VHH binders against q9sj74r43to173. Designs and how they scored, part 13

Target 1, 131 residues: q9sj74r43to173
Amino acid sequence: QQASIAWTYHPHNATLDLCFFGTFISPSGWVGWGINPDSPAQMTGSRVLIAFPDPNSGQLILLPYVLDSSVKLQKGPLLSRPLDLVRLSSSSASLYGGKMATIRNGASVQIYASVKLSSNNTKIHHVWNRG
Key: E = the ipSAE of ESMFold2; O = the ipSAE of OpenDDE; V2 = 0.75 times the mean of E and O plus 0.25 times the DockQ between their complexes.

## First folded at step 8 (VHH; framework vhh_7mjh_2)

Design t1 (at its last look DockQ between E and O 0.39; V2 from the best seeds 0.00; counts 0 for: pae E 12.2 > 2, framework grips)
Fold by ESMFold2, look of step 8:
Structure t1 (fold): chain B 131 residues (1-131), chain A 122 residues (1-122)
Amino acid sequence: as target 1 above (131 residues)
Amino acid sequence: EVQLVESGGGLVQPGGSLRLSCAASGFTFSSYAMSWVRQAPGKGLEWIGRIYTSGSTSYNPSLKSLVTISRDNSKNTLYLQMNSLRAEDTATYYCAREDSSGSTEIYTFDYWGQGTTVTVSS
């Protein structure tokens, strides 16, 4: 059940670099993590990244989601807008164990994100889950 | 500015075929692997498959017999051919660009189209 997050804040451009650490519970499972940069006390509207296996290669695929009001994961389109681009500027995911790593019960995953925070909010609320 | 625009959706009869297109602009299309992803009403995202810069493909095994992904780099266009369509193939279909961050272990999608809707009904 152990999950952790590491972060570095860069005040000169109001950018937060995050790394979430989690584990899978099955070879066909998923691990998700996200934040709500606009409403830090709410889960609804959180931008989440879900890592899951490419069923052919077993390598990680990372898809973005916006949580809905029922906390059901629902993909919203990534719209090319100035606000969306400046808030989540990059993301990636990797498995521990290099190129030969595979998703399995207990496999460790890192999810990286770089986000731009508004100058009026320095608190970060995060959510995570797996299945 | 990266843009992906899907087209070609619509109504189709069961057993029919449909080809979707994704027009790409604002980046060097030939240098990126691309994916198709779909979402049926009330359901989660389902990854369909990917096509590499070489033109080789990898598919979701549950959809492999139904779909073919191709690309035309001279037109900056990604295609999804779907055959023998069934009602459960009703969904919004998205194209997505893979982030080429240099890791061979990560397939992240940094840009997505708006989607095109396919309805399979008698």
Scores: ipSAE 0.000, ipTM 0.225, lowest interface PAE 12.2, mean pLDDT 69
Fold by OpenDDE, look of step 8:
Structure t1 (fold): chain B 131 residues (1-131), chain A 122 residues (1-122)
Amino acid sequence: as target 1 above (131 residues)
Amino acid sequence: EVQLVESGGGLVQPGGSLRLSCAASGFTFSSYAMSWVRQAPGKGLEWIGRIYTSGSTSYNPSLKSLVTISRDNSKNTLYLQMNSLRAEDTATYYCAREDSSGSTEIYTFDYWGQGTTVTVSS
C-alpha cells in the first residue's frame, strides 16, 4: 500500500536496477524486499533485504536474509525466520547487488538492488513485507 | 581480495565467557565500521552490535548476554567479548564489513566471514 518499486532494465547484460520504496509502520518495525529466483509467488527461497532500525540509535540496518533452509547465498546472507508475504511478483533472478538503503522522513526507506535475470527472462519474482 | 575470518568459537558452559576474533584482510580495516551478527539454529539472522571507525559502539539491546565489541586496527582484528553465556546464545557468529558507499545513517554489509560456531551447553 505504501510501497512502490522503480526499475531500469539493461538488455545488453540482462541486469535490472531497482529501488524499492517502503514505509515503516512503527519505529521498531522492519521493511523487507527481495526476490525469489526459484519460483513465482512463493516466499520460500526468496533472497531478501530487511531494513530495521538500530534499537539503540535508530539508524537503519540492512541485512540480507535467505528464506530457505536449503540455500545459502554467497558473501554472508543467512537464513531468515519466516516472514509473511505481502506482495509477490514474477520470475526468477539472481540478486548480486542490493547494498543501499536510504531514509526519507524518518519513516520511509529505499532499498536499492541490482538483479541479474536468467537468460531470456524479462521478469522478476519479488516479495516484500513489513512489520 | 577482501577476507574476514572468524575464530574463537567452541563449546562453553552456561555462565561462561568467550571472546571471538575476526581477522580482516584485503582492505583498509580502519576505514570501515564492522558488525557482529549471529544465527541460531533454525532462527533468523540477528544483529549483535557495531563498532564504528571512531571506536564507538552500538549494541542490540535485546541480547541478554553481555557483549563488548572492540577492534585493533594495528592487527586488523575485530573482537566480540561475550559474558554470561546462555544456551540460547548458541549460534554461528559472523563478522561483517559495513558498506562504506553510502553517506547516510543506514548500514548494510558487503562482506561476511565464514562464521565461527559457539555452543553453550552444560
Scores: ipSAE 0.024, ipTM 0.421, lowest interface PAE 3.5, mean pLDDT 77
ESMFold2 (binder alone), look of step 8: mean pLDDT 82; pTM 0.817

Design t2 (at its last look DockQ between E and O 0.36; V2 from the best seeds 0.00; counts 0 for: pae E 12.5 > 2)
Fold by ESMFold2, look of step 8:
Structure t2 (fold): chain B 131 residues (1-131), chain A 122 residues (1-122)
Amino acid sequence: as target 1 above (131 residues)
Amino acid sequence: EVQLVESGGGLVQPGGSLRLSCAASGFTFSSYAMSWVRQAPGKGLEWIGRIYTSGSTSYNPSLKSLVTISRDNSKNTLYLQMNSLRAEDTATYYCAREDSSGSTEIYIFDYWGQGTTVTVSS
């Protein structure tokens, strides 16, 4: 399925608001979006938000991750410019369909995040994936 | 300012028990659902469980037999009791505040503690 992202940057308070649109491929799956401060298109070292089902209630859980080096990913070139640590100020995820929505193959999900950047350097590399 | 401070981590033998605390300040603790989350070496974050404002709990099924979450609203403190610890429970343990937006369809964690490290080894 096609993924898309919409974003707005607010230079007054150095805040990036974004919404990522994706789909699940299984009822026990996950959908993730994030940034990689080191390299484009590389998952290792990425700070990601991953949406997956709460096993007790079936409701979406959205958690921030830093993907570790034990994940077998193809590494791209390292970004040589310094990136400041970003602070996640808010995040959420929702399924299309409200109360009747369930996580299943083809279920659409929206991941919202508001990220407060600590510097005027606004260059970021973003990634997404699902499983 | 909202702060969450975990404590009680340390070295423990396999089969042992440990109680972690999370001291909360800067908000009305009793009005928020709270969660425990951990990160083992080489792994991403793993949700452990949550405690609602009512005191009811919900747990990750893979961890349910190992953990008990409780809260003391008079002390603004969240607790995680862990029993029968194994080497695989070695991790940094975080407490997290859930957003009070009132949504029951998604879980949002807007403030996190610095974490406390638990090491399970001989």
Scores: ipSAE 0.005, ipTM 0.192, lowest interface PAE 12.5, mean pLDDT 68
Fold by OpenDDE, look of step 8:
Structure t2 (fold): chain B 131 residues (1-131), chain A 122 residues (1-122)
Amino acid sequence: as target 1 above (131 residues)
Amino acid sequence: EVQLVESGGGLVQPGGSLRLSCAASGFTFSSYAMSWVRQAPGKGLEWIGRIYTSGSTSYNPSLKSLVTISRDNSKNTLYLQMNSLRAEDTATYYCAREDSSGSTEIYIFDYWGQGTTVTVSS
């Protein structure tokens, strides 16, 4: 499982810019990345962005999720939901290769996010998975 | 301010039909692709379908209910026609604006409505 993440922390405004790199394992698969404000390495409670192909066009769809006992929809922009320790201020995603890229086995997806950390917090708990 | 307001939800019997509307404001509606998504109680978010700026559509093939998405740019309104509704179509339905700022063919939903609830029950 080839995934990586790069980030830059900005102490002056407590913002974290990051880019998650993942790969699909099938043309109909999914790749997800998110932050769990409650616990490390736990999917439950995480706020995640999940990328998957449009079943008809094969183009990339990116949807936000709150993963808990009852997976809940973000009723607004993901960045509008306050988190105890982390606030997502922006996010985006792209396939490697841009518009010419297609989702296939091994296709690379990049998820960009900017998060604002709570006062005196320099840690976030990342989660990711694919299928 | 970008706003999306869904309407048209309610109680409907199995086999019935329903048309949902999404009133958009605060942006150039015709310049954005729009999607419908739903969430059934206790289930995850499900993408229903999309309508592009061109008017062409794409649908989730896993849906058993017949759906048709349309738009009226002159009214800044998105529609979801649902036919042959089943109990499993009970959900809150949301319209979502797709982010057009990207240079890739990725569909990021940057704004959502409050949702309108559809209950299919005999």
Scores: ipSAE 0.020, ipTM 0.323, lowest interface PAE 6.4, mean pLDDT 80
ESMFold2 (binder alone), look of step 8: mean pLDDT 82; pTM 0.812

Design t3 (at its last look DockQ between E and O 0.49; V2 from the best seeds 0.00; counts 0 for: pae E 6.0 > 2)
Fold by OpenDDE, look of step 8:
Order: structure tokens, then sequence, then C-alpha cells
Structure t3 (fold): chain B 131 residues (1-131), chain A 122 residues (1-122)
């Protein structure tokens, strides 16, 4: 699948800067990336950022999701509970090439995130998908 | 301090209507795009729609026929009118301030209200 990720780890503050590269497979589709502090490669419990188009404006909407039933909304990013191993601290997104009038199949999206890792953790479990 | 406070939620029967309000303070309300977002039990966030500073609106196509977003800048209040409510519309509804005045390619949100719960049930 047309996806990749780049990152920079900052040992001095245990921050991981990430850029996820994805592509839409439908003009009305979505692309999501996130992390699961609880288990590898599991969607449930993940904190994810999902990008999807607004067909009326042609703009991209980026929303945070906690993939469990206990999520409560707060000043982003949304967390349903304290994260022991990792914290999603910031997020953004952009379309490659700038604003598109209409998102098409194959349109490239970049999702940016900063993750604060626990002091003794140097790994994250990330997930992604699209539809 | 930026604050968004939703109100108007409650229990409503299927087919009913409800108008939610969002009282904004701590910022120049008229200068920001505002959105409504909801979260049904066990589901993810769903963007409902936005209103521009001009008063123009954009809606999630799946909800467009059922919702109307408006604003009263003189009252620093955002509204969500919902009609023909269904059980599937049961959710906590949030108002959210967009990060910018629409100058960016991506719609992001920097402040959210606490939410108001709407329960649609017979």
Amino acid sequence: as target 1 above (131 residues)
Amino acid sequence: EVQLVESGGGLVQPGGSLRLSCAASGFTFSSYYMSWVRQAPGKGLEWIGRIYTSGSTSYNPSLKSLVTISRDNSKNTLYLQMNSLRAEDTATYYCAREDSSGSTEVITFDYWGQGTTVTVSS
C-alpha cells in the first residue's frame, strides 16, 4: 500500500516527531494513522488521527480518535485515559502539492504528529489504515 | 481563557427536533470558523459541519439534510438545529473552534466544549 512514515527521535526530551505519508483511495475516503500504547498493531485502544475530505469546501478535515468507548473530548488530542508509555502531543496534516479543489484517488496526505515517550521506552506501536 | 459551553441536550423522541447552543467566550468569536462534532457511544468522532465567519456553512453529506448550523456573533453563540432525529443521532455533541479562519488546507480544532448529550429514544 502507498504509505510510509518518517520520524526523528529527540533523546533529550524523549519526543518522537513523525510524518505519516498516505494516499486516498476514494474522493470520499479517509486516511488514518495513530499509536496504540497498549498493544502492537491493534486498532482497539489506539489514538489515531484521521484525515478525510470535506466535499463542499475541498478542504481536509483532521480529527483525533480514541478507538474505545471511554473516550471523552478535550482540547486535542483526545485521550480517553492517561497514557503510560506514550502521549500524542500535537498533530497536523497537509495535502501534498497544496490545497486541492477535489481530493482524488491517489491524492497524497501527510499527517504530522509529536509523541512523548516514557523515559524507558524507545518504541511505539503504530497503526494505520484507509478507506 | 477560551471557553466553549454547549447546552440544549436531552432526551428526545424519534422524529423530534432539538437545537443545541454553544456559548463562546475568551476570544473574538466572530473571527473564527466554528464546527460541530459528535460522538456516539462506542463510536468515533464525526464531523457534523462548520460555519464560516461569513455565515456560510458546510456540512457532512451524511447529515446535511438533518442539521443546520448558525451563529449569532452578537451573542457569541453557535447553534446546531437538528430535525427528524433518529436513534443513530444519540451522541455527545461538541462545538469546536477551528485553529484558523479557514486559510489553511486542513480543518483542525484547538478548543472544544465539554459537550452536551443528546439521547434519541422512544
Scores: ipSAE 0.377, ipTM 0.727, lowest interface PAE 0.9, mean pLDDT 83
Fold by ESMFold2, look of step 8:
Structure t3 (fold): chain B 131 residues (1-131), chain A 122 residues (1-122)
Amino acid sequence: as target 1 above (131 residues)
Amino acid sequence: EVQLVESGGGLVQPGGSLRLSCAASGFTFSSYYMSWVRQAPGKGLEWIGRIYTSGSTSYNPSLKSLVTISRDNSKNTLYLQMNSLRAEDTATYYCAREDSSGSTEVITFDYWGQGTTVTVSS
């Protein structure tokens, strides 16, 4: 019913590895989760990943967002990978049961992110939702 | 440097058709799966579909009858054909490169174009 998060911080390269645990509520649904690596006390600037299925393959598709004051609308496309490596360097997701799993009500999902932080910012906040 | 440049957007009357292009450079285009994604005003991103290196496709079921994705590997160009356009198809349309071809679990996108805007209005 609830979401949880696990994390490991690597001080030598200033990276934070994160895993979000959540569940889908329908076979055509979505699960979204985000973090703010640069300003943990603020919701604005959070990077949100939304997972949903490719109907043909059953693979999860992850789409990135950046939350701002107009939270319904992205400000624009993401920057190229080099700039994004500073804050959200990689992401992935998986279903519980791996390759044999399918999206359905109650299906568990793990969303992974690796993000580079400044050495002065060790707190993060997260948000999540599903539909 | 990887670049994706969309073009072909503009003002279109309801019921019209439009073909968008995405010019790719800075990578081996023929080795990557590609997607189209759109964002309507006041809405989040909506995945339209993807195209494999073979040219086969997978679509968002809500849009399947409206769109056709194709690619020309000799021109390093991805296409989106849209037909019977409605006001609700007003959006910015992005092409995106899949981060890792052949992943069995997840599809992520590591490079995006700047988008091309389609406005459907009478």
Scores: ipSAE 0.074, ipTM 0.552, lowest interface PAE 6.0, mean pLDDT 71
ESMFold2 (binder alone), look of step 8: mean pLDDT 83; pTM 0.820

## First folded at step 9 (VHH; framework vhh_7mjh_2)

Design u1 (at its last look DockQ between E and O 0.11; V2 from the best seeds 0.00; counts 0 for: pae E 13.9 > 2, framework grips, placed apart)
Fold by ESMFold2, look of step 9:
Structure u1 (fold): chain B 131 residues (1-131), chain A 124 residues (1-124)
Amino acid sequence: as target 1 above (131 residues)
Amino acid sequence: EVQLVESGGGLVQPGGSLRLSCAASGFTFSSYAMSWVRQAPGKGLEWIGRIYTSGSTSYNPSLKSLVTISRDNSKNTLYLQMNSLRAEDTATYYCAREDSSGSTEVIELYFDYWGQGTTVTVSS
């Protein structure tokens, strides 16, 4: 709850600009947002960005994933090959509250992304979750 | 047909104030939380804040001192009051209707409705 999204689609270059607004529910939790260009309302195959604290430093990390049975949280690029229809152009995340902000129950986070979609795909399905 | 129409944009000098309006039609306005979002030229989207059906508000902390969101349910109108405007506040401003979002057990899909935007230019 307390999650929202704002977005603009640019048909000329098939780019989706978005800002996802969410909250953490624990100091060691996560907040994720993504899209599934292949099927609506499905986790497997979704291209997601997940914000979470670095286990060692507590620093906010944002990492890309394609969700499947083998996915786990790690620092690294999204694993993809020619079947990937979604391209992440840029992304970032920030906590509200500046340098004093910490990840905790109720902490607010913004996830910014620019995503290049497949040509002529005008229907956008997005997913989000937290834990 | 859901429609959201922003108005009140224009040229304003630094330090000035401006009130934006969003006229809503085609849905029960009083039953929805509403948001303001902006996009500066060549930049990403920036959430400004939301107003709930109760009239309570939540703001982007970076903008909280500059903005006030209000609604008039009898006129189906959402407002954004902006004060002490700066050149960096030059942007297209959108109002948006919020839908329900997610849960820990289910990833959900939804569409937002939002308007064409109104452009604010802050220049000496």
Scores: ipSAE 0.000, ipTM 0.168, lowest interface PAE 13.9, mean pLDDT 67
Fold by OpenDDE, look of step 9:
Structure u1 (fold): chain B 131 residues (1-131), chain A 124 residues (1-124)
Amino acid sequence: as target 1 above (131 residues)
Amino acid sequence: EVQLVESGGGLVQPGGSLRLSCAASGFTFSSYAMSWVRQAPGKGLEWIGRIYTSGSTSYNPSLKSLVTISRDNSKNTLYLQMNSLRAEDTATYYCAREDSSGSTEVIELYFDYWGQGTTVTVSS
């Protein structure tokens, strides 16, 4: 299943609402979406939101990460940090089926983000991956 | 001069269908990816979908109505077919020329050229 993205732009406050549609490939997997301010189509350097199951409850968790050359995209050693460079104003994630839905292979996830844009920002280089 | 002129808007009943057209001139139409965007009253600019130079398409998965974007490069025309229209589809619809290569990794927020828009009203 190909990932998709939707967006709505609000000219009055220069806010971009985004919704990324992804799919898990395993119950212990992850789905990540983000923006790379440095280069297009590269996970390295991106500021990403990663959705994954809570190891204790199995509930969907969404955390922000900054991926640089020294960081491998994995849940263990990766430390969550605020996405300060992309002016992320809000974010959330949900599974199709609501809170009762379980993360499994084929489970659909929506990652929501609102980004405050500058007047000169005409393009967003977004990236995504899963594992 | 680059021009985009939308047409085909009007009043339609819920459940109805409508095909919008966008006539392009003043540039090599086939060399640009094109998008449809709409703005409902009091709402933001909502991206509907894109058609690349290759003819492949990408759509807003949040859309409830069925939409199909196509292009006829021989006529320099972009189309938006909308089916099963709902009241929520009431909006001014714009065709826009993307100023990028149409990469799937890039969200085009600003277009270098827009049409004047065509208004679609879905009402009983």
Scores: ipSAE 0.567, ipTM 0.816, lowest interface PAE 0.6, mean pLDDT 87
ESMFold2 (binder alone), look of step 9: mean pLDDT 81; pTM 0.804

Design u2 (at its last look DockQ between E and O 0.66; V2 from the best seeds 0.00; counts 0 for: pae E 8.9 > 2, framework grips)
Fold by ESMFold2, look of step 9:
Structure u2 (fold): chain B 131 residues (1-131), chain A 124 residues (1-124)
Amino acid sequence: as target 1 above (131 residues)
Amino acid sequence: EVQLVESGGGLVQPGGSLRLSCAASGFTFSSYAMSWVRQAPGKGLEWIGRIYTSGSTSYNPSLKSLVTISRDNSKNTLYLQMNSLRAEDTATYYCAREDSSGSIEVIELPFDYWGQGTTVTVSS
């Protein structure tokens, strides 16, 4: 298993705080994590956060997307419709190793998100990928 | 009827070690990934880690150095070994059954297929 997720659930406001831990496979690659509220176990329709290097500065960027059949996952920024704000309240990403860390093969990335759930009994189907 | 029963909690001194057990019944234990989750007083539920049917594990990176998850499928028992305990590890510890065993992960929410919990108190 090349990826993991840590989470804390807050029953009082039905909020799931999570951190996805993944690794890059190239210095120009990407790491994505998301949820599919419409259909479990599928990438199409997923609301994803994608971490990748800014092509100008090399700085880690995290941007939200909704994956559909018109979107190809490519090196650099991905374009899709905006992430559904009803479920995602906050997000951020960081490299393990702080300011001295660089995006490279094997570099660890942490993607943080807070997700509002409709009830305490809802399973969260999440997806991830990298390239 | 799925049942999960945690045991092995109690009072420990800071720096101590403790092994928790989770006895499973009412399902084919070896076919399910299992997780440990904890809740400190007044706090949210914190995921500790998971063990897959293969025996592979994944951990909350903040806790990875403190914990080891294992399973004994012949005894239908899940284990959590905790070392170097501190006051902040005071919590009720739960085991939980997960549905997903494939490449997609499903986070089981706290109200289905959870035990009653076992309380660990770390105090001098």
Scores: ipSAE 0.012, ipTM 0.404, lowest interface PAE 8.9, mean pLDDT 72
Fold by OpenDDE, look of step 9:
Structure u2 (fold): chain B 131 residues (1-131), chain A 124 residues (1-124)
Amino acid sequence: as target 1 above (131 residues)
Amino acid sequence: EVQLVESGGGLVQPGGSLRLSCAASGFTFSSYAMSWVRQAPGKGLEWIGRIYTSGSTSYNPSLKSLVTISRDNSKNTLYLQMNSLRAEDTATYYCAREDSSGSIEVIELPFDYWGQGTTVTVSS
């Protein structure tokens, strides 16, 4: 299943609205999207938003992470460093089908983010993965 | 000098179709990924889709109208076919050159070159 991304850029305030479209591959899986300021197209070093099911309720959770050598993306638990994305103004995630939808293999997830960009930022290196 | 000139815009009824063209000059067209973006009145710049140098395409999955992006490298021309147009598709449409050869993992903001735009008005 191919992932995709949509964006809307607001020149007046240099805000980039993003929507990443991904797909879970298991009920206990994860889907992550983020930006790598250091290395293009690599997960390591990226600042990512990871969507996964709450282990107790099964509800969709979205948390920010810094992916470095201390981070391991696995079914459970996800080991990471919490992150406050410097330019992240908002973020959310939703399953296709709404809040009543369940995470399963093939379940579609949308990760939303609003990022404040500098006026001279011409490229954003984004990454994604799932497990 | 790099130039991008959009054409094909106009007034169209809801449900109608329209094909926009973008004539490129001043660079090796085939070496660049190209995108279409649009801006509706009072809205931001919305990415429509991209066509890579390979000819593969990627589209904004939030689009409600059916769109197809294609390119003719022999004519240095980029196309945007739009079907089932709605009032919400009213916008100025821009052809944009990307800085790279079309990396999937890169969002270009802003594009290094884009045209003056062509206006599409969908109204009954």
Scores: ipSAE 0.556, ipTM 0.818, lowest interface PAE 0.6, mean pLDDT 87
ESMFold2 (binder alone), look of step 9: mean pLDDT 80; pTM 0.786

Design u3 (at its last look DockQ between E and O 0.21; V2 from the best seeds 0.00; counts 0 for: pae E 13.9 > 2, framework grips, placed apart)
Fold by OpenDDE, look of step 9:
Structure u3 (fold): chain B 131 residues (1-131), chain A 124 residues (1-124)
Amino acid sequence: as target 1 above (131 residues)
Amino acid sequence: EVQLVESGGGLVQPGGSLRLSCAASGFTFSSYAMHWVRQAPGKGLEWIGRIYTSGSTSYNPSLKSLVTISRDNSKNTLYLQMNSLRAEDTATYYCAREDSSGSTEVIELPFDYWGQGTTVTVSS
């Protein structure tokens, strides 16, 4: 459950740079972070970035997902697609230890995102989970 | 009137330590989560850390300097202890009040109240 988020806000262009710090719990696991425009503290309805290992190479992959009520958070049936309700300017993920790091239980991952905020958006409801 | 007044800034040498204070008034200090943020010249507003109403803390993991946030509710004061200061820690430091007794799932931007800031200059 050890996770944290850091941010830098750029007032000149209303851009919020986010860095989510998470931890894998298995070599085949996933770590997800996102924003829920509808409700706080719920994965359902969120627009998330999910980090997981490539099934062939084991390399870290980061893909965007829209988690509506019809979607369960799992690798197989979940189809990645561009985020619709979140103005995501950029995103990336990295493991502690660099590209040579291995995803395992306890492996630390950083998920980066830059979000363009609207002038009247004073709150961001972010969510995260892992499996 | 809600007021936040930072103090303790100044000129320090690299490797030095500094403790900043934030005096709060005009509200029930103990009922609010408090934050420290900073802005270096020409840079964005960087989040340093948060202290919850419970006294638990959360910090920016990317900070290379050692930071400790604490609070004394009896004095309505927020503190930021900084050790091993570097040149890149040069910034104006602000204390900020979270808009509500915060949920960890909510990032509030901007904070509803800020201080005037206190400037820290790290230079040899």
Scores: ipSAE 0.194, ipTM 0.597, lowest interface PAE 1.3, mean pLDDT 85
Fold by ESMFold2, look of step 9:
Structure u3 (fold): chain B 131 residues (1-131), chain A 124 residues (1-124)
Amino acid sequence: as target 1 above (131 residues)
Amino acid sequence: EVQLVESGGGLVQPGGSLRLSCAASGFTFSSYAMHWVRQAPGKGLEWIGRIYTSGSTSYNPSLKSLVTISRDNSKNTLYLQMNSLRAEDTATYYCAREDSSGSTEVIELPFDYWGQGTTVTVSS
């Protein structure tokens, strides 16, 4: 699994700006990236952004989730609850190739996010996966 | 520790050109793909482009005609050449190392997969 991330942390307002790069492995697949701002790198409580195709239009959709104890990070859509919006300041996703790009095996996706972290965080665990 | 230090920013007239540098240390520079990203005041991050270990490049299509990324592995330095600069190109420019990690990692301080950035101001 090949992916990359770049990020900048702004201590004065506890904001993490990030750019995650991933690739799809199928035209009906998904790419997800997330953090657990409250706990060490655990699946339960992780906050994730998931990029996937709208099944009707094929357009790229980015949705936030908070993983609970029943959520799987493997193939198929993750079963989760919405991300706490107070901590996600902004987000977007784009495919390399602009509006003419389609989701397919090998398609590159960029996920941009700004996340406000709780005070006194000194370690940030992140997770990513695709299916 | 991994360090990336951007330089070469400053005040530039509209239509001007500027070359930014990113000095890398603390890792085998030639083994990593590298990126440039930017953030205009009050805006989100914008990806500029990527240069592979082979030296081949890929670019944000909306910026492709304005930028050129290169690297000099003998100097552990990444470059961004920008031409025909406009007011909307005013931003802080960051270089970033592509992480080849798998599904999970632990990030410790300092949080710097990026440099602190170099600011380019295009005066109108």
Scores: ipSAE 0.000, ipTM 0.184, lowest interface PAE 13.9, mean pLDDT 68
ESMFold2 (binder alone), look of step 9: mean pLDDT 79; pTM 0.786

